# VH-VL binders against b7kms5: the designs that were tried, part 192

Target 1, 80 residues: b7kms5
Amino acid sequence: DTFETVRNTIRIESEVDESLRQLCHEERITKETWLEAAYLYLCEKPEELAQVIQLAQERLSQRKAIADYKRAKTMQERFL

## First folded at step 10 (VH-VL)

Design ua20 (framework fv_maftivimab)
Fold by ESMFold2-Fast, scan of step 10:
Structure ua20 (fold): chain C 80 residues (1-80), chain A 121 residues (1-121), chain B 106 residues (1-106)
Amino acid sequence: as target 1 above (80 residues)
Amino acid sequence: EVQLVESGGGLVQPGGSLRLSCAASGFTFDDYGMNWVRQAPGKGLEWVSTISWDSGSTYYADSVKGRFTISRDNSKNTLYLQMNSLRAEDTAVYYCAKDIFRYDDWTLDYWGQGTMVTVSS
Amino acid sequence: DIQMTQSPSSLSASVGDRVTITCRASQSISDYLNWYQQKPGKAPKLLIYAASSLQSGVPSRFSGSGSGTDFTLTISSLQPEDFATYYCQQSYSTYTFGQGTRLEIK
């Protein structure tokens, strides 16, 4: 019997990906297993989970703002 | 499986209005941005409009801004495009398309079959 | 707006041929480049995203490469079902499609 898996596609900041890749190489683990372990660990620690969720909400807000900025800037520059 | 089914296309006179719908299934609709992309007969693809997962952001191509309104009803898994002041140049097949990611990458991973809008007198 | 220039506009090839289609962005878009296939009377289908990532269910004879401003779609051994129009699209700042490359039977 083995784990059933699903393939997920994610886009993360390049510097975060680089740092995570270095960590995975050093510790001899994979990005997939690190993500699974991090989530499972946090599910047992509600105070820490809440802090991570807040950081995630802040990062999502920043990504949305950047995306909106890029769109607006592209439209503005077309009229220059 | 992911399915997107457009409806509401047809023949309309210049200056008329039409409302397109896109029924979504097979994914968590309120997690993804949605899009309308059109293609005039024998021509290439032209992005028309985008709406974010929460309706907090909408964007329009210059050619349709002020005339078209994109909206969604997450409780019904349905995307809409209200088209007003239609012109002959709006004649095209209109495709509903799903974003692959929630923000900052406008990749379209699934498309509907399209619905034909013909603006002619 | 970011302009996408696609070449060639049309190309004739035979089954078994290696085919390459190119796409150039007017400014750097990193790896935010997609390739779509459209068959007559059908909706476009995503083939490649993030410049080189093959979409699930797409045959391995399709591959994408490039970064920054210059990108290439390659079909290593053309099959009869591959005769279609191919579009590149930048996903960096909204959506801009290339004008398309129509791949025709020689």
Scores: ipSAE 0.260, ipTM 0.809, lowest interface PAE 4.1, mean pLDDT 89

Design ua21 (framework fv_maftivimab)
Fold by ESMFold2-Fast, scan of step 10:
Structure ua21 (fold): chain C 80 residues (1-80), chain A 121 residues (1-121), chain B 106 residues (1-106)
Amino acid sequence: as target 1 above (80 residues)
Amino acid sequence: EVQLVESGGGLVQPGGSLRLSCAASGFTFDDYGMNWVRQAPGKGLEWVSYISWDSGSTYYADSVKGRFTISRDNSKNTLYLQMNSLRAEDTAVYYCAKDIFRYDSWTLDYWGQGTMVTVSS
Amino acid sequence: DIQMTQSPSSLSASVGDRVTITCRASQSISDYLNWYQQKPGKAPKLLIYAASSLQSGVPSRFSGSGSGTDFTLTISSLQPEDFATYYCQQSYSTYTFGQGTRLEIK
C-alpha cells in the first residue's frame, strides 16, 4: 500500500489553528489526515458541502476586505 | 487559458493624450480586479493603477494621479487606461495584469505582453 | 511606503549552478512577498507567492524563503531558460517592486 502525496502550506486564523491542533492531539490524528477526512466526508453530502462553501466564501470576503483596506490606507497616506 | 492583450501604444508628444486597452479572455473578467504596471526602457517594474471588479474602487501611483484614468467595460472584457498630460518620464512598456487574492493579500498572477508608449518631442 | 531592495543588481552564472538572489524590505512584511521572472522581450511571470509557495507550472528547482525583512530566491540547478531578470514584490499593503536582478550567462 502506498500514498502519493503533495506538500502544501496554508494560512489560517490563529484561533482556528489552535483549536484544530488541540483536537488532533487529543484524537491522535494529524491536520493533514483531518483535512482529507473532512473533505471526503463532505463530498458525499452535497447539501452540507454547499453550507461549508458558503461559510468559506464569507470568510474569504472578510479577508479580502481587510487586504483592500490596507491598500486604500496606503493610497491615502501617500496622498497626504 | 488566461490571456491579456494590450493595444493602443504609440508615439506621442509631451502634453499629449493616449488611450490603452487590454482585452481579457480565459477567465471571468468581472470577478477580478485589474492593474496597469509599466516598465521604462532598461528599468524595473512600477505599479501604475488598480480598478476593482465593479469599478467601485480605483487607485493610482502618485506619479500619475490626476493625469491617468483607469476604467473597464465588463460587457466587453476590456480594461482601459486614459493617459493625459503625458511627460517624457511616462515613456514605458505598459502591461495589464490580473489581481488574485492569496494568503490574505493580493498578487498579479497573469500579465499581458505589453504595449509601448513613447513620449518625445 | 515600503521600499524593496534587491541584491545583486546583476549576476553571472553557468548552467548547473546554484544561484541565490536576495530581497530586503524597508519594514517587516511577514511573508507577503512575491517573485516574478521576466525573460528578454517577454512579460513578467509569477514564480512564487507568499515568500515560499510555488506557482502552478513553475519548475521545482525554484524555491523561495524568508520572512520579515529578508528574503531569498534560489535556483538549485540553473537551466538555459532561466537566464532572465528576477523581481521581488511586497504585497503586504499595496505593490512595490524591487529594482530587479539580471541573471546573465558567464
Scores: ipSAE 0.218, ipTM 0.776, lowest interface PAE 4.8, mean pLDDT 89

Design ua22 (framework fv_maftivimab)
Fold by ESMFold2-Fast, scan of step 10:
Structure ua22 (fold): chain C 80 residues (1-80), chain A 121 residues (1-121), chain B 106 residues (1-106)
Amino acid sequence: as target 1 above (80 residues)
Amino acid sequence: EVQLVESGGGLVQPGGSLRLSCAASGFTFDDYGMNWVRQAPGKGLEWVSGISWDSGSTYYADSVKGRFTISRDNSKNTLYLQMNSLRAEDTAVYYCAKDIFRYDSWTLDYWGQGTMVTVSS
Amino acid sequence: DIQMTQSPSSLSASVGDRVTITCRASQSISDYLNWYQQKPGKAPKLLIYAASSLQSGVPSRFSGSGSGTDFTLTISSLQPEDFATYYCQQSYSTYTFGQGTRLEIK
């Protein structure tokens, strides 16, 4: 066999993970095969890939805002 | 390929000043928090200072408050540490480290190789 | 300030051994605990974040557990490249590192 695999550790929002788990269970597929299929599909659809990248950029910006807020809040509580 | 390269270290006399730089490449610099961590010869790691992606928040260890200033220039992908009133106990290798962005976990996922600061008369 | 204490400060082990290193916080830090590996003359490398999440590219023989104040790093079957100093670090309120655990060849 010519396939080589790598182990990736990724963290996603719990709501998204729960939704993805339900989808995979319902459709009888695994999260890793869904991820591979989704990426390969999007690579064949440049317009859709661009839309996904935009959503990813928006989500990243939101995560940064939340993260900075959490850091500031814990610092205020502990050290002011 | 993420790369962090520190510079500006050297020998300085007690009470002197030094400015460290960290040149970043291989990632979108203005998307991540950045940190300085130091290690005295033969000793453990000590976090020194941190700065948010937009410079809106800065944090300092009690040992350096009022003496060190962290800053960044996102247009140049460069992190800085201005060190004033240097003391012998500031002698250490200074590492630049990138804060990995994840919703509920904050980690230093990439580190530079460090630059040595020696405070001696 | 939050104090981090590691145990032991040093230990000797042989290839194939199961090694356990512990880290204790002076107050509850939830799961804001990271583990790093540092080899002589090198920068630290992230192994585990959020107490139990394995960083991409890190071998599965490394695992982390714990929450609140007590945390553990386990290496299930020690390899030659694992001899290094290991540090825990809290990220609940800024950053505090443990003093380090030096893992040496027996």
Scores: ipSAE 0.000, ipTM 0.596, lowest interface PAE 14.5, mean pLDDT 85

Design ua23 (framework fv_maftivimab)
Fold by ESMFold2-Fast, scan of step 10:
Structure ua23 (fold): chain C 80 residues (1-80), chain A 121 residues (1-121), chain B 106 residues (1-106)
Amino acid sequence: as target 1 above (80 residues)
Amino acid sequence: EVQLVESGGGLVQPGGSLRLSCAASGFTFDDYGMNWVRQAPGKGLEWVSAISWDSGSTYYADSVKGRFTISRDNSKNTLYLQMNSLRAEDTAVYYCAKDIFRYDSWTLDYWGQGTMVTVSS
Amino acid sequence: DIQMTQSPSSLSASVGDRVTITCRASQSISDYLNWYQQKPGKAPKLLIYAASSLQSGVPSRFSGSGSGTDFTLTISSLQPEDFATYYCQQSYSTYTFGQGTRLEIK
């Protein structure tokens, strides 16, 4: 069997990436196959999928807040 | 289709005031930050100001701080720039631009057509 | 304040040419670098974000590379519609644009 694939660029937290890389190395799998398997598994578990989506929304809000903080810091420094 | 339409530009005397508007459509306006970016005739782009989706945070370039005020009315899908104490060096085309958060940073993904502000006697 | 310097300020090229434009930040901005295209009388259009990610709808002949302080925009095979001014912009802390590179017909 041959899968038709697409290449994506994503940015994830360094510590999460390190943990996932360790897991993939220990289990003899790749990041892309782990992502595919995780998504497919969660799609069969609606309650768990909803919880993951809520966590994702929370993490997105946190990352937006960090980006806003960087802007605010720059503006405060330039006030000087 | 995202559309941003600026208005309110014109000729104004030094020391005068002017209010620019940007009418937004084609996206959920109150989910996104908005920006003003200007361009003097024959010159490059200069970021002027930014406002968060909820008006909780505003940011200004040093060149306009204390003179310009950015605001928005989410019920009208409209962004504003109140410009006071105008100087000849504020002469520029003023663009409104939509923020989008991608890859842990803010990017200006859509821009309006611009409105010309001329500060002259 | 983070300063962005583009080079060259202008260049002439022919259809089919490979064109390279560079951008330098006064301090490390990781990959928080965007590229915009502006045609005469028009508003800027986003081409590339996060240094190397192509905006939806932008032709694949455009590509970006770099990280830290040095960045490059490449047009692999120049088309007539590509003659325009190109701007880099850091988004690491607020926004600062480069001064622009004007791409003209040779």
Scores: ipSAE 0.162, ipTM 0.787, lowest interface PAE 5.4, mean pLDDT 89

Design ua24 (framework fv_maftivimab)
Fold by ESMFold2-Fast, scan of step 10:
Structure ua24 (fold): chain C 80 residues (1-80), chain A 121 residues (1-121), chain B 106 residues (1-106)
Amino acid sequence: as target 1 above (80 residues)
Amino acid sequence: EVQLVESGGGLVQPGGSLRLSCAASGFTFDDYGMNWVRQAPGKGLEWVSSISWDSGSTYYADSVKGRFTISRDNSKNTLYLQMNSLRAEDTAVYYCAKDIFRYDSWTLDYWGQGTMVTVSS
Amino acid sequence: DIQMTQSPSSLSASVGDRVTITCRASQSISDYLNWYQQKPGKAPKLLIYAASSLQSGVPSRFSGSGSGTDFTLTISSLQPEDFATYYCQQSYSTYTFGQGTRLEIK
């Protein structure tokens, strides 16, 4: 079969999600189709794709740092 | 393909030491945290230790604190567990497990085959 | 430390059955809950992460739900390859596993 979709769940910042929901509502599209279109567009634009990847790497590093901080803080409180 | 291969297990007397190794391939080793999880014969899973991608953070189960040391060599794609002052209750299969960061939390997404550590006289 | 308790410790079921396994945390862990499957002599395999997200390659008959302290793993139509031991695991504060639930053939 050549037509097939997969279901994914993603977690994104609340502020970003609200902005995306407003955009999708006003333009009569879905988050799924926006994501597909954005990825496909960027695959044809190497310079823009590189910039998006850099932003993604920075955001991922920030989220990892926050999660590490939360775990370290929780463990310190447990061992007092 | 992601592969994790443990080695270094064996028979050791109480009070002895062993060093376990886990050779990783198929992913960028220095982007991910690594873990040791053990399972005593016929029992459930017990998390033993974790190390962050950069070795900046290490965590240990209360049962092994002060006796076990987790470390990694990112240039060799290898994870280690130094086990000292071994006790009969440390007898278990030791699994190496990779974590992945999703939904602002860590999950153990790939596991090695395990290496058996038996502590007895 | 956060304690994880599974129920039941074992259950017997037939192919085609709907099976549910529950997991309770001693304190709120939000949705930092993972489910693993382990077959005899094999390493565990990740099934579900973040309480309800299906790991790539895992059949859609597996699903997870819950938040806070109470979580469930459901197999909607049991297949022969699903007989195994299932473990929940919190990832909120390091890692703690439940004691496991052994799923056996009736």
Scores: ipSAE 0.020, ipTM 0.743, lowest interface PAE 6.3, mean pLDDT 89

Design ua26 (framework fv_maftivimab)
Fold by ESMFold2-Fast, scan of step 10:
Structure ua26 (fold): chain C 80 residues (1-80), chain A 121 residues (1-121), chain B 106 residues (1-106)
Amino acid sequence: as target 1 above (80 residues)
Amino acid sequence: EVQLVESGGGLVQPGGSLRLSCAASGFTFDDYGMNWVRQAPGKGLEWVSDISWDSGSTYYADSVKGRFTISRDNSKNTLYLQMNSLRAEDTAVYYCAKDIFRYDSWTLDYWGQGTMVTVSS
Amino acid sequence: DIQMTQSPSSLSASVGDRVTITCRASQSISDYLNWYQQKPGKAPKLLIYAASSLQSGVPSRFSGSGSGTDFTLTISSLQPEDFATYYCQQSYSTYTFGQGTRLEIK
């Protein structure tokens, strides 16, 4: 069987990336296959998928707030 | 299918006022921040102002602060730029642009066609 | 205030050429760098975000690279529709555009 693949570049919190790297090394898998497996598994578990989506939404909101704060701080420094 | 359509540009005398509008369609308007970017004839791009999805945050370039006001009406899917005390150096095509948050950063992923503002006596 | 400087301000090239445009930030901006294409009389179009990520619908001949202060936009095998002005933009601290690079047919 053949696969068609796409290359993705993603930004992850350094602590999460380090933990995931260690897990992949210990289990002898790759980040790519872990991501595929995790998504496929969660698609079969709608209640667990909903929980993951909620966590993702919360993390995204935090990252947006941090970006907005950086913008605000830059504007204040320019006006001083 | 994302569309941004600017209107309200025209000829105005120095010291005058204009209000620009940008009608948005093809995306959930109140989920995204919006921007105004301008380009003087034959010159490069200059960011003018932005507004958050909920109007809670607005920021301006130093060149327009105190004279321009950005606002939005989420019920009408419309972005506005109120321009007061206009100067010759404000002459430019004004673009509205949608932002998107990717990689902990903001990017302007869709732009309107622009509306020309000419400040001349 | 972060200043963005592009090199060259203009260049001439032929269809099929490999073209490289550079962008330099006055201070480190990590990978918070976007590239836009603008054709005469048209609005800018996003090509690359986060220094190296290709926007959906943009041809694969466009690529970006760099981090910190030095960035490049590369067009492999230039096509007729690629003659335009290209702008870099930092999004690390508000927004600042480079002055633009005009790509002209040789």
Scores: ipSAE 0.013, ipTM 0.729, lowest interface PAE 7.8, mean pLDDT 88

Design ua27 (framework fv_maftivimab)
Fold by ESMFold2-Fast, scan of step 10:
Structure ua27 (fold): chain C 80 residues (1-80), chain A 121 residues (1-121), chain B 106 residues (1-106)
Amino acid sequence: as target 1 above (80 residues)
Amino acid sequence: EVQLVESGGGLVQPGGSLRLSCAASGFTFDDYGMNWVRQAPGKGLEWVSEISWDSGSTYYADSVKGRFTISRDNSKNTLYLQMNSLRAEDTAVYYCAKDIFRYDSWTLDYWGQGTMVTVSS
Amino acid sequence: DIQMTQSPSSLSASVGDRVTITCRASQSISDYLNWYQQKPGKAPKLLIYAASSLQSGVPSRFSGSGSGTDFTLTISSLQPEDFATYYCQQSYSTYTFGQGTRLEIK
């Protein structure tokens, strides 16, 4: 039977994408199925899920800081 | 379904003030940055202002800095733009627009239909 | 601030044509480039983000490419509903739009 799917496009760090692409090639799986399997696996492992969420929060904070820095730097340049 | 509805536009004399509102629905408003973008009649798009999801950061185009104030009320899912000391060159359709991803994205995925601000004597 | 220059400012084309619009940034913006479509009297619509990512619901005939300073929007087989003004926008540092490209019926 057919599954209903949605199309998603996401932005990830190039180094992470390269590593994941290599893993998928070596194991003969797709990035889509790896993402589904990883999420489903973590949903059954509350302690591991919590650790992943913490890492995600840290990475999000880093991206926000970089974005805020770029904005502030651009605004500051106008007052040179 | 994401919807953004602007209101508050109208005719105002130079030096006057207007407050624009943007009512948001169909997404978790307090997780996303919000923007105002304007377009003068027959001209291109110009970014005006941005506010972070938590109101902790606000940014303005040089052309409006010191005259316009962006704010939001997350309990009412509403974005605001207070416009003071209005000039003829502020005449434009004003759009509110939503960031595409929570916290990190700098792409505007949904836009309202706009509200017309005319600054004229 | 980062300046965005689009080329051409306008172009005329026929249904079925392959159309290319280019956008150049005054400094490297990696892939923080978006493309929007605007029809007369309507709000802009996001077509492509992160230089090459097609927004959900946008027809596959639209594609984006490029990185750094040079970017391209391509419509592989122009349809009647594609006649509109197209804008590029950098999101690397605040937002700056290109001046727009008006796509007209030949």
Scores: ipSAE 0.000, ipTM 0.668, lowest interface PAE 11.2, mean pLDDT 87

Design ua28 (framework fv_maftivimab)
Fold by ESMFold2-Fast, scan of step 10:
Structure ua28 (fold): chain C 80 residues (1-80), chain A 121 residues (1-121), chain B 106 residues (1-106)
Amino acid sequence: as target 1 above (80 residues)
Amino acid sequence: EVQLVESGGGLVQPGGSLRLSCAASGFTFDDYGMNWVRQAPGKGLEWVSTINWDSGSTYYADSVKGRFTISRDNSKNTLYLQMNSLRAEDTAVYYCAKDIFRYDSWTLDYWGQGTMVTVSS
Amino acid sequence: DIQMTQSPSSLSASVGDRVTITCRASQSISDYLNWYQQKPGKAPKLLIYAASSLQSGVPSRFSGSGSGTDFTLTISSLQPEDFATYYCQQSYSTYTFGQGTRLEIK
């Protein structure tokens, strides 16, 4: 029997990607299997999962704020 | 499913005012920015205005700044566009569009079917 | 102000053809570029975001590429439902649309 898989493309911070890439190289695993293992592990740990979700929400809010700030800054400079 | 329904369009004379509404359903309205985009008959798309999820930021195209005001009522899941000092060149179909934040950028993922505004005598 | 210019303004093609539409920004916008499809009497539909990412539910025959100032939308094998007007849009500084490219039956 075999796994049925899907292909996903994601964008993550370059600093995080570089760190994860080094970890995968050193441990001889792939990003795909690390993501699968991390999610499966966290699903069995509700308090840890809650902390990860909180961090994800915080990071998403920060990215939205940065994007909104960049738009505002560009508009201000155009009318300056 | 996501639905956006515009209303309030019609015929108005130059110098007049109109208030457009957009009723949203099928998503958490206060998590997303909203937009107005217009299209003159036989012409291309022109972005008009953006309001963020909490009404803290609003942006306008140069052609409408000072005449149009975008607003929203998150308790009613409704977006508004108050249009004052209307000109013939404001004649267009006005679309309501939801934005989404992906890949550190904004894009317009769902649009309403539009409401026609005609500024003429 | 960021200007978006599409080429061509219109083109005629046959079902099965490979179609290419280009979009040029007046300044670098990185990959903050979206593509939309609009059929007569209908609202626009998002096809591609971030220059090359396919929106969910959009057929794989559509693809986007480019960065900086030059961008391309490609339809690898044109289908009857693809005859429409296509718009690029920068999202780097609010929004600006290209003038549109009208794809017509040859």
Scores: ipSAE 0.324, ipTM 0.829, lowest interface PAE 3.5, mean pLDDT 90

Design ua29 (framework fv_maftivimab)
Fold by ESMFold2-Fast, scan of step 10:
Structure ua29 (fold): chain C 80 residues (1-80), chain A 121 residues (1-121), chain B 106 residues (1-106)
Amino acid sequence: as target 1 above (80 residues)
Amino acid sequence: EVQLVESGGGLVQPGGSLRLSCAASGFTFDDYGMNWVRQAPGKGLEWVSTITWDSGSTYYADSVKGRFTISRDNSKNTLYLQMNSLRAEDTAVYYCAKDIFRYDSWTLDYWGQGTMVTVSS
Amino acid sequence: DIQMTQSPSSLSASVGDRVTITCRASQSISDYLNWYQQKPGKAPKLLIYAASSLQSGVPSRFSGSGSGTDFTLTISSLQPEDFATYYCQQSYSTYTFGQGTRLEIK
């Protein structure tokens, strides 16, 4: 039994990465297998999946707002 | 599959106006910022304008500020560029380009085929 | 107001060559730099984002490096389909493109 895998590079918040790394160490699992298991589990729990998606949307919106703020700040500094 | 299709280009006289459209499909349009980028014949790429996903913010290159207006209609999955007071220097192929947010930064991951705007007498 | 300068403006190379194109920002942009490829008559295509991250579907012979003000795009073994114009672009504050580097067959 073999799995075909894909390599991904992702950027996540440092404190989240540290917490997840600690969890993986304590439970003797990998980030890859935790991500796969979490997704597969949530796909069978539609109400919980919806809440996770909502949290993800909020976090993405926050990061976009920060990026937009940086753009706006640079423009304002230029025209001050 | 992501597709961006520009239209509205053509020949226009100096001082004239033109409105470009970009029809988007294959992604959730209202989740992404959109851009116009132009390229004069035989020249390099020049960013023209950006609009955020919700139309809350717009940004313009100094060369077009006050003359061009970027807008979008999320219900129609369409991006627009209203170009007024056109000059010979505005002659270019105009590309519609989609933002993608990765690594806490924006980049342009998909581009349309472009539409040619020629400003001459 | 961030200016991007590419070097060289053009270069000639042969299939199999290692090619390096450089890009310099007028101020530090951290790793907010993207590379695009444009073939004649076509729209640009994203190759590399965040200075060194390869866009999905782009061959591994393309690589990017650098941080701050100095950046490089490398093609480890040039293929016939790689003859094109290459543009760097800062995304630190809106977008500014370099003037482009035209890669020509030798």
Scores: ipSAE 0.115, ipTM 0.758, lowest interface PAE 5.2, mean pLDDT 89

